# Designs tried in a protein design chat: VHH binders against WD repeat-containing protein 55 (WDR55). Part 29

Target 1, 353 residues: WD repeat-containing protein 55 (WDR55), of Arabidopsis thaliana (Mouse-ear cress) (o80775)
Amino acid sequence: MEIDLGANAFGIDFHPSTNLVAAGLIDGHLHLYRYDSDSSLVRERKVRAHKESCRAVRFIDDGQRIVTASADCSILATDVETGAQVAHLENAHEDAVNTLINVTETTIASGDDKGCVKIWDTRQRSCSHEFNAHEDYISGMTFASDSMKLVVTSGDGTLSVCNLRTSKVQSQSEFSEDELLSVVIMKNGRKVICGTQNGTLLLYSWGFFKDCSDRFVDLAPNSVDALLKLDEDRLITGCDNGIISLVGILPNRIIQPIGSHDYPIEDLALSHDKKFLGSTAHDSMLKLWNLEEILEGSNVNSGNASGAAEDSDSDNDGMDLDNDPSKSSKGSKRKTKSKANTLNATNNFFADL
Below, E stands for the ipSAE of ESMFold2; O stands for the ipSAE of OpenDDE; V2 stands for 0.75 times the mean of E and O plus 0.25 times the DockQ between their complexes.

## First folded at step 15 (VHH; framework vhh_sonelokimab_d1)

Design f5 (from e1 with S52T S57N; at its last look DockQ between E and O 0.47; V2 from the best seeds 0.69)
Fold by OpenDDE, look of step 15:
Structure f5 (fold): chain B 353 residues (1-353), chain A 123 residues (1-123)
Amino acid sequence: as target 1 above (353 residues)
Amino acid sequence: DVQLVESGGGLVQPGGSLRLSCAASGFTFSRYYVSWFRQAPGKEREFIGAITRTGGNTYYAVSEKGRFTISRDNSKNTLYLQMNSLRPEDTAVYYCAAQRRYFIGYPSYYDYWGQGTLVTVSS
């Protein structure tokens, strides 16, 4: 299913227990949509959350509140049921805030355009930690709960590891000419995967962050702008070619496409039950993919391929030798008309500009 | 200093072709989406198309699809616009622009702009 949001969305998040999805829009609005397997997306709420673009959205407090971050340097908490403002931190950052993640039940992390990361206590509504390891925009964050470490990627081409117990940056990767755009933790905390501007996935071993241990290049030359962990062995990629893909990690492979947009992918999120995948792009569209159906269909096609190798060892003996040499028959050049499937991507988005 | 310099504009007859170039300097060109815009006299600036950082993908306005082709050479820090089957309505100042992040085609998200080059399509 899909819906036109009326404006481009920066970020989306799913409610942790109900069929709701939130979107932050370029015009500063926060939208809330209800979805059902059998029905279209219905907008339940529209809130003018910010004066400038709403760049990041996260459900908190078991889905009772939504936190949004904006280009206006503020962080806002909104009540999901009433749409009322609960809290507003007007000068949360010195620069535009572009990313939010949940850290614990009572803490969130934010990143801004100049490389500052802040940790917030949602109960106290105060900043508990600040990290300034990066010299460019924060592109992605993920949290390792067992070790209380925040992994951060930046446009400066580096990954950092921030320890929330010690309030120190523990590690930073070597400088890369390529921007790091996205990050996930996989393989039960043993691997960190980063998406890059050239389409390479960089694999780091946990505890060894100076240099990557492996590179996966099959998505090149398309930038990997979004990464989403499905499970410990599979992740979902969103690329600048508009394609959403299921990718296996160790062994590294593209498993299958999930879906596509007509424009570069901006954000990805999973529903609480992992039945749906939400995606946004450089258009005004929100798409929900039935991930359960997509993945089940792939298993059925793999099962039927294994049955046909019944080795009928039929021993048939037959000898016969006969030699006959000759005839030169004329090789009819079948002109295989390669039907160029002109993907008529009706880029209707730019018609209104 | 950051610069985008358009070239290749001029007078062309209807049905003719023209190739524009945009030379970039003073920034890491390969990290940016780059786009072409145009502005006719008395009209708003219009998006023509964009090309991704690596040049792997292009996106065009519906009105320009099939007549215009965008390409880039990162080794030369140069953006190109091939225009075919030109019409009088294509008369405008053509601009190149570069953006590092966010939405293609939104002028407010472009970090750098050229001064433009004039294209005149006339008999």
Scores: ipSAE 0.912, ipTM 0.958, lowest interface PAE 0.5, mean pLDDT 91
Fold by ESMFold2, look of step 15:
Structure f5 (fold): chain B 353 residues (1-353), chain A 123 residues (1-123)
Amino acid sequence: as target 1 above (353 residues)
Amino acid sequence: DVQLVESGGGLVQPGGSLRLSCAASGFTFSRYYVSWFRQAPGKEREFIGAITRTGGNTYYAVSEKGRFTISRDNSKNTLYLQMNSLRPEDTAVYYCAAQRRYFIGYPSYYDYWGQGTLVTVSS
C-alpha cells in the first residue's frame, strides 16, 4: 500500500504498539498515518514541526510522543494524540540534525551533519552525553543495550563505538575509502554490519573494530543507504537503485527482493509487529510492504528444522568486547572543535523545567 | 578550489546530436550524485536527470522523453550528457551540478554548480 505525501520524506518510524506511522518531510512537516491490512493509509495528523526540513522522527514514551529533528538544529517533541508541542530544544546541535534513534526507555540519540552525537534524557529533557568522534556527517547509529555502547557510522569513512557508561569514544575503525552509510548489530551482538557507498556490506566482529572480518559484495555497485535488522540472521537493505532486499548474513546472500521505488531509497522501518515494512525514497512516496505475504515463512525458522550443529565464528569473535579508545591508532584526528560549545547550547533547555 | 566545467556546447542543426562533458576537480567526485540541468532563455532552470555516485543507476525528469543519456566515468572525474534528436526547444544553457546527500532534483541541495555551456539548436 502506498500514499503520495506531497513532499519527500527524510525519516519514518512506526508506533511501538498501534498501527501508526510517522514521516518527517522536506518542508518541515510531520505527518502521522494510520494503516490497516485493507490497503488503507489515512493521514491522521499533520504538524508544522519545523521551519526547515524535518530530517528524523522517532516515537518515544510508549508512543505518546514523537520527537523530530531538523536542519534548523532543533529537536521538537509533539504529543501524538493532540498534535501539540510538548518540548522544543531550539539549539540542540550546532549543526543540522539528521538522525535520531531510541537508546533506552528514557533516552534517545541524535547526530548532526558535522559528526556530533548527543544523548538526551527524555524525562529530564536534557543532554546527558556528547561525542565528537567524527569529522563528517553522522550517517547511522545503533545501540548495544547490554554494554551501553552506541555504534556510530559517518561519511568520514569510519565507525566509532561510544561508551555511554564512561562518556568516551571507546574505539574507532581505520579509515574506509568509501563513506559508511548505515549500520546494524546482528548475531546476538557478535557482528556489526555497515552499508557503504559502493554497495559492499562490511562485517565487523564485536570488539575487533579496526578492520572488518568479512565483506559482502553482491549489492555492489548500489550504495546501501539504509539497513534494517529483521532478525539475528537476516537484514533488509535499501539501495540507491531503488531496490529493497532481504539479505542473509553468514551465510551471506541476497535472499529475495522485497520491494522497490523508482528512485533511491532514503529510509526504512518495521512496524511494531514486523508485519509491515515502511519505506521512503527520493520520491514523495510512503510505501508499506506486507512482509508476511512477501516472506511467507514468518513463523518458520529456516535453521531450526535441521538444527544439530551450532554455527559459531571460527575466529572466536566476542572474546574481547571492551576496546579501549586510548589504544586506537587514529582517535585524535577524528574529533571536531564543536565539542567545546555544545554545553552552552543546552543551557537554555534546562530553564524549561 | 572546487570546479565543475562543462564543455561540448555549440551550434547544432535540428535532428542532430551533441555530447556534453563536465570535468570535476577539487572534491571527491565519486562521493556525489551528479546531475544535468538546463535553462532556456526566459525560463526557470529545469532538472534533466541524475546519475548515482557509482554510476549504477540514472534518473530522469518525468518530462524527459528518452532522447538524453547520462553517464559518468569516476576514473576521469567526468560526467556526460548524450543528447540525440535535438530540437529548437532544447536550446539552453546546460549546467552540471553535484550533490553529496539528500534528494536529487532539488537545486537547493546541490553543493556545486558549473558555469554552464550553451547549446543552440538552429539551422
Scores: ipSAE 0.628, ipTM 0.846, lowest interface PAE 1.8, mean pLDDT 84
ESMFold2 (binder alone), look of step 15: mean pLDDT 85; pTM 0.867

## First folded at step 17 (VHH; framework vhh_sonelokimab_d1)

Design g1 (from f1 with F103Y; at its last look DockQ between E and O 0.40; V2 from the best seeds 0.66)
Fold by OpenDDE, look of step 17:
Structure g1 (fold): chain B 353 residues (1-353), chain A 123 residues (1-123)
Amino acid sequence: as target 1 above (353 residues)
Amino acid sequence: DVQLVESGGGLVQPGGSLRLSCAASGFTFSKYWVSWFRQAPGKEREFIGAISRTGGSTYYAVSEKGRFTISRDNSKNTLYLQMNSLRPEDTAVYYCAAQRRYYIGYPSYYDYWGQGTLVTVSS
């Protein structure tokens, strides 16, 4: 199912227990949509949350509140039921806030366009930690709860690990020419995977963040702007070509496409029950993919390949047939010009402007 | 200093072709999305198309699809616009723009702009 949001979307998030999805828009609005199995998205709420673009959205407090972050440098908490403003941290950052994640039940992390990371206590509405390891925009964050470590990626081409117990940056990767755009933790905390601007996934071993341990380069030469962990062995990629893919990690492989937008993917999120994948792009569209159906269809196709090694015991009766030398027919090499069908993505987006 | 310098503009007959170039300097060109815009006299600036950092993805306005082709050479820090089947309505100043984050087509989200090059389509 899909819906036109009326403006370009940035971040999305699903409610942790109900069929609600929130979207932050370029015009500063926060939208809340209800979705059903009958494939309809219905807008339940529209709130003007910010003066500038609403870039990140997260449900907090068991879904009772939505936190939004904006280019206006503020963080806002909105009540899900009433739409009322609960808290507004004006000047939460010195620069535009780019990303938000949940850290604990009572803490969130934010990252801004100049590389500052802040940890917030949602109850106290105060900043508990600040990290300034990066010199460019914070592109992604993920949290390792067991170790209380925040993994951060930046446009500066580095990954950092922030220890919330010690309030220190524990490690930072070596500089890469490629921007790190997204990050997830996989393999039961043993691997960190980063998306890059050139389409390569960088794999880091936990505790060894100076250099990547492996590279997955078989992805399309498109930036991996969004990464979403499905499970410990599979992730979902969103790329600048609008393609959403299911990808296996160790062994590294593209498993299958999930879907596409006509414009670059901006954000990905999973529903609380992992039945739906939400995606946004630069086409003002929110799309919900039935992930359960998509994944079930892939398992059926993998099962039928094991079949018919029929052991045809063909009895090699040794008939002696004779030597005849015959003729040199010149097989005409038909040059099958494989017409590369350039899938011209017809972007209809600007027709009504 | 950051610079975007458009070139290749001029007078062309209807049905003709023209190739514009935009030379970038003073920033890491390969980290930016780059786009072409045009502005006709007395009209608003219009988005033509964009190309991703690596050149792997291109996006066009519906009105220009099939006639215009955007490409880039990161080794030369250069953006190109190939225009075919030009019409009098294509008469405009053509601008290249660069943005780090790709909200393509929104002028306010571009970090750098060129001075423009004039294209005149006239018999």
Scores: ipSAE 0.848, ipTM 0.922, lowest interface PAE 0.6, mean pLDDT 90
Fold by ESMFold2, look of step 17:
Structure g1 (fold): chain B 353 residues (1-353), chain A 123 residues (1-123)
Amino acid sequence: as target 1 above (353 residues)
Amino acid sequence: DVQLVESGGGLVQPGGSLRLSCAASGFTFSKYWVSWFRQAPGKEREFIGAISRTGGSTYYAVSEKGRFTISRDNSKNTLYLQMNSLRPEDTAVYYCAAQRRYYIGYPSYYDYWGQGTLVTVSS
């Protein structure tokens, strides 16, 4: 299902418990859409949130409010039910704010175009932490809640680990020649995966952030602008060639395509129940992909030995799947999930890129 | 100094072809999306197409109907526009532009602009 937003979206986020999705648009508007299983996707609300582009959106307070960030350097909180402004931090950053994530129930993190990261207490509406580890735009952030550490990527070619307990930048990676664009934590907190400008995924072991432990190059040369964790073994990539893929991590492989836009992917998000993937691109479209249907019919890959029989540091990752998105309890052989012609489409797809 | 310098413009007959070049200097060319725009007399500046940082992907405005091809050579810091089957309505000043981030096709997001090269298509 899909809908033309009327303008390009920068950020997208799903409501934590209901069938709502929010989009922040280039013209400064915030849109809310309701979706259902009948492939219905309708705009429920439109708010003029900012005077310049709305670069990021996140639901907070169990979905009662939405926080938006903008190129106008402000952060705004909006009540979901009424559309009314709840709070406005007009000079939240000195530069355009381009990223937001949820941290704890009462805190969010924001990143700007010049490398400043701030942590905000949503009740007090005040900045509790500021981290200045980067000299270029903040491209992605993710949070490790059990250690209270924020992992930050930047166009300066590094990642940093910001410790919220000590208020210090705890680690920073060596310079990568390529810009880091996206980041997720996987493998039960053991691995940090970064998407890069040239399409390589950089894999870091937690705690060993000076240099990556592995590289996955099969998405090159197309930048990986968006990453989502699907589960501890699989992530979803969004690339500047418009392609959305399911990718396995350790063992590293492209499992299958999920969907596409005719323009570069801008952002990805998962619905609260993981049944839908939302995507935006440079085409003013919001697309929702039914993951249950797309990934349905998975088989256990009989070409893999039992996952527990691997003799590597990745033994606990246990991959019985090959080219399929799920771990089946059937004991059936895993196949590339396809209609009869999927192999040709997959080969043709990559050959054209 | 950051510079984008277009060349290759001129007078051409309808149905003809022309190849424009844009030489870049003063910045890391390979880290930028680069695009062609044009502006006909009395008209708004119009997006023609864009090519990704690595050259792996190209995107074109629908209005071009497949007549134009964008390419780049990062070793020479040069962007190209091959124009075929030219028509009088293609008469315009052609600009190259570079952007590091954000949406392609939006002039306000481009960090650097060339001075333009005039293309005139007339019999």
Scores: ipSAE 0.639, ipTM 0.845, lowest interface PAE 1.9, mean pLDDT 84
ESMFold2 (binder alone), look of step 17: mean pLDDT 85; pTM 0.864

Design g2 (from f1 with T54N G55S; at its last look DockQ between E and O 0.52; V2 from the best seeds 0.69)
Fold by OpenDDE, look of step 17:
Structure g2 (fold): chain B 353 residues (1-353), chain A 123 residues (1-123)
Amino acid sequence: as target 1 above (353 residues)
Amino acid sequence: DVQLVESGGGLVQPGGSLRLSCAASGFTFSKYWVSWFRQAPGKEREFIGAISRNSGSTYYAVSEKGRFTISRDNSKNTLYLQMNSLRPEDTAVYYCAAQRRYFIGYPSYYDYWGQGTLVTVSS
């Protein structure tokens, strides 16, 4: 299912227990949509949350509130039911806030365009930690709860590990010429995977962040702008070519495509029950993919490849058939002109610009 | 200093072709999306198309799809616009723009702009 949001979305998040999806829009609005199994999206709420672009959205407090971050340097908490403003941190950052993640039940992390990371207590509405390890925009964050460590990627081409117990940056990777755009923790905390601008996934071993331990380069030469962990062995990629893919990690492989947009992928999120994948792109479209159906179809196709190596013990009786030399028939090379079906993707999006 | 310098503009007859170039300097060209815009006299600036950082993806305005082709050479820090089947309505100043982040096609999100090159399509 899909819906036109009326404006481009920077970020989306699903409610943790109900069929709601939130979107932060370029015009500063926060939208809430209800979705159902009948493949309909209905807007339940529209709130002007920010003066500038709403760049990140996260459900907090068991889905009772939504936190949004904006280019206006503020962080806002909105009540999901009423749409009322609960809290507004007007100068949360000195620069535009780019990303938000949940850290604990009572803490969130934000990252800005100049490389500052802040940890917030949602109850106290105060900044508990600040990290300044990066010199460019924070592109992605993920949290390792067991170790209380925040993994951060940046446009500066580095990954950092921030220890919330010690309030220190524990490690930082070596500089890469490629921007790191996204990050997930996989393999039960043993691997950190980063998406890059050149399409390569970088794999880091936990505790060894100076250099990557492996590289997955077989992805399309498109930037991996979004990464979403499906499980410990599989992730979902969103790329600048508009393609969403299911990818296996160790062994590294493309498993299958999930879907596509006509424009670059901006954000990915999973529903609370992992039945749906939400995606946004550099258009005004929100798409929900039935991930359950997509994944079930893949299992059916893997089962039939164990077909019957029937050991046809063909007894090659050696009949001596004779030599006859016959004639050179000129096989006419029928040039099958494969008509490249030009997928006329009528991207109507720019018609009104 | 950051510079984008468009070239290749000029007078062309209807049905003709023209190739524009944009030379970039003063920044890491390969880290940027680059786009072509045009502005006709008395009209708003219009998005033509964009190309991704690694040349892996191109996007065009619906109106220009099939007639215009965008390409880039990161080794030369150069963006190109091949225009075919030109029409009088294609008369405009053509601009090259670069953005590192955010949405393509939104002029306000572009970090750098060229001075433009005039293309005149006339009999």
Scores: ipSAE 0.862, ipTM 0.932, lowest interface PAE 0.6, mean pLDDT 90
Fold by ESMFold2, look of step 17:
Structure g2 (fold): chain B 353 residues (1-353), chain A 123 residues (1-123)
Amino acid sequence: as target 1 above (353 residues)
Amino acid sequence: DVQLVESGGGLVQPGGSLRLSCAASGFTFSKYWVSWFRQAPGKEREFIGAISRNSGSTYYAVSEKGRFTISRDNSKNTLYLQMNSLRPEDTAVYYCAAQRRYFIGYPSYYDYWGQGTLVTVSS
């Protein structure tokens, strides 16, 4: 399913418990869409959140509020039900704010175009931490809750690890000779995966952040602008060739395509129940992909990587993602409680795990 | 000192072909998306197409499919535009532009611009 937003969107986020998705647009607007399994994607609200581009969006407070960040250096909180401004941090950063992630129930992290990272307490409405490890834009962030460490990637070609317990930058990698564009934590916290401008995925072992332990080059030379953790063994990539792919990590392989845009991918997100993947690109489109339908029968533990001569999994390889609304899934899964997170979901969205 | 210098413009007959070049200096060319725009008299600047930093993936405005081809040579810091089947409506100043980040096709997001080269297609 898909809808033309009327302008390009920088980022998207899904409501943690209901079928809503938010998008932040180049013209400063915040859009809120309601979706269902039968391909209905309807704008529920349009808010003029910022006078300059709305670069990032995140639901907070169990989905009662939306936080947006903008090129105007501000961070705004908006009430979901009313659309009214709840809080406005006009000079949140000294530079354009381009990233947001949820950290804890009461904290969020923001990153700007010049490498500054700030941590905000949403109840006190104050900055609790500031980290200045990078000399270029913040491209991605993900949080390791067990150790209270924030992993940050930058256009300066490095990643850093910011320790929220000690308020110090714990580690910073060597220069990787390329811009780092995206980041996820996988393998139960043992691996950090970074997407790069040249399309290589860099795999770092947790705690050994000086240089990567492995490289996966099969996406090269297409930049990997978005990464999204699906589970501990699989991630989803969004590349500047418009292709969205399911990728296995250790063993490293491209498993299958998921979908595409005709233009470079900008952002990816998962719905609260992981039934839908949302994507934005340089085409003003928001697309929702039914992962249950697309990934039916796909399994990282089946491991048929090199026996392709006899492979008969053809029921999905002939599937065109031609946004035909009649190809919806049959089942509505019961809602599971989830917390929306960034491109890397450090909080489990599964009930009773 | 950052420079983008277009060349190869001139007078051409309808139905003809022309190849424009854009020489870049003063920045790391391979780290930038590069694009062609044009501006006809009395009109706003119009996106023609873009080519990615490393992959060579190209994206064109819908109206230009099939007539124009964008290419780049990172070893020579040069962007090219091959224009075929030219029409009088293609008369414009053609601009090379470079951007590091954000959406292609939006002039305000481009970091560097050339001064342009005039292409005139005489009826």
Scores: ipSAE 0.639, ipTM 0.848, lowest interface PAE 1.8, mean pLDDT 84
ESMFold2 (binder alone), look of step 17: mean pLDDT 83; pTM 0.850

Design g3 (from f1 with I104F; at its last look DockQ between E and O 0.45; V2 from the best seeds 0.00; counts 0 for: pae E 2.05 > 2)
Fold by OpenDDE, look of step 17:
Structure g3 (fold): chain B 353 residues (1-353), chain A 123 residues (1-123)
Amino acid sequence: as target 1 above (353 residues)
Amino acid sequence: DVQLVESGGGLVQPGGSLRLSCAASGFTFSKYWVSWFRQAPGKEREFIGAISRTGGSTYYAVSEKGRFTISRDNSKNTLYLQMNSLRPEDTAVYYCAAQRRYFFGYPSYYDYWGQGTLVTVSS
């Protein structure tokens, strides 16, 4: 299912227990949509949350509130039920806030366009930690709860590990010419995977962050702008070519495409029950993919490849087939003109600009 | 200093072709999305198309799809616009723009702009 949001979307997030999805828009609005099994999206709420683009959205407090971050340097908490503003940190950052993640039940992390990371206590509405390890925009963050470590990627081409217990940057990777755009933790915390601008996934071993341990280069030569962990062995990629893919990690492989947008993927999120994948792109479209159906279809195709190596013990009886030289019949090469069906996808998106 | 310098503009006959170039300097060109715009006299600036950082993806305005081709050479820090089947209506100043964080259709989100090059399509 899909819906036109009326403006380009940035971040999306799903409610943790109900069929709600939130989207932050370029015009500063926060939208809340209800979705159902009948493949309909209905807007339940529209709030002008920010003066500038709403770039990141996260449900907090068991889904009672939505936190948004904006290019206006502010962080806002909105009540999900009423749409009322609960809290507004007007100068949360000195620069545009680019990303938000949940860290704990009572803490969130934000990253801005200049490389600053802040940890917030949602109860106290105060900044508890600040990290300035990066010199470019924070592109992605993920949290290792067991170790209380925040993994951060940046446009500066580095990954950092921030220890929330010690309030120190513990590690930073070596400089890469490629921007790191996205990050996930996989393999039960043993691997960190980063998306890059050139389409390569970088694999880091936990505790060894100076250099990547492996590279997955078989992806399309498109930037991996979004990474979403499905499970410990599989992730979902969103690329600048609009393609969403299911990817296996160790062994590294493209498993299958999930879907596509006509424009670059901006954000990916999973529903609370993992039945749906939400995606936004550099258009006004929110798409929900039935992930359950997509994944069930993949299991059916893997089962039939164990087909029967029937050991046909063909007893090659050596019959002496005689030499006869016969004739050169001129087989007429029927030029089957495969009519390339030009899918005229007339995406009228720019007609009204 | 950051610079985008367009070149290749000029007078061309209807039905003709023209290739524009935009030379970038003063920033890491390969980290930016780059786009072409045009502005005709008395009209608003119009988006033509964009190309991704690596050149692996291109996007065009519906009106220009099939006639115009955008390409880039990161080794030369150069953006190109190949224009074919030019029409009098294509007469405009053509601009290149660079954007680190890309959103289509929003000129205000571009970090850098060129000065433009004039293309005149006339008999």
Scores: ipSAE 0.781, ipTM 0.889, lowest interface PAE 0.7, mean pLDDT 89
Fold by ESMFold2, look of step 17:
Structure g3 (fold): chain B 353 residues (1-353), chain A 123 residues (1-123)
Amino acid sequence: as target 1 above (353 residues)
Amino acid sequence: DVQLVESGGGLVQPGGSLRLSCAASGFTFSKYWVSWFRQAPGKEREFIGAISRTGGSTYYAVSEKGRFTISRDNSKNTLYLQMNSLRPEDTAVYYCAAQRRYFFGYPSYYDYWGQGTLVTVSS
């Protein structure tokens, strides 16, 4: 299912318990869409959240509120039910704010175009931490809740680990020879995976952040602008060639395509029940992909998952998603891992490490 | 220290062809999306097309598809625009522009701009 947003979206997020998805748009608007299982995306609300582009969006407070961040340097909270402004942090950053993530139930992290990361208490509406580890835009963030550490990637080609307990930048990698664009924690907290502008995935071992432990080059040369953890062994990539792929980590391989846009992928998100993958691209489109159907019905049962062969124009419009109805069922293990994926993604037990 | 220099503009008769070049220096050209824009007298700057960092993907404004072809050569740090079947309405100053991030086609998101080269299609 898909819908034309009327403008390009910088970011999307799914409601944590209901069938809503939010998008932040280049024109400063926040859109809220309701979806059903297979056929309908309907705009429920349109809010002019910011005067400049709305660069990031996240649900907070069990989905009662939406936080947005903007090139106008502000952060806004909007009531989901009424669309009314709840809080407005003007000049939250000195520079355009381009990223947001949830940290805890009461905190959110924001990153700006000049490398500043701030942690906000959403109830006090105040900044609790500020980290200045990077000299270029913040591109991605993910949180390790057990250790209270934020992993941050930047266009400066490094990642950093910001310790919320000590309020210090604990670690920073060496320059990786390319911009880091995206990040996830996998393998039960033992690995950090970064997407790069040249298409390489860099794998870092937790605690050994100076240099990566492994590299996966099969997505090159297309930048990996978005990463999502599906389970502890698999992630989803969104690349600037418009292709969305399922990728295995250790062993490293492209497992199968999931979907595509004709334009560069901008953002990816998973629905609360992990049944849908949402994608945005440079085409003003929001697309929802039925992951349970795609992953249960293998389009490639032979074991090859090159992915590069599917960028050809011949029969490359995603026909492999629907043309081979699965004759056999898959085990429920894949669905169970998908459902637990995002809730446990930041759970890292360092007591064992 | 950053330069984008367009060349190849000039006077051409309707129905003719012209190839514009944009030479880049002072930055890592292969790390940027590059685009062509044009500005006719009295009009706003108009997006023509963009090409990905590697040259593997091109995107064109709807009105310009079919007559114009954008390409790049990263070994020469050069962007090209091949224009065919030119019409008097194509008369404009043509600009190249480079962007590191964000959506192409939006002038405010471009980091570097050339000075422009005039193309005149008359008679």
Scores: ipSAE 0.575, ipTM 0.813, lowest interface PAE 2.0, mean pLDDT 84
ESMFold2 (binder alone), look of step 17: mean pLDDT 84; pTM 0.861

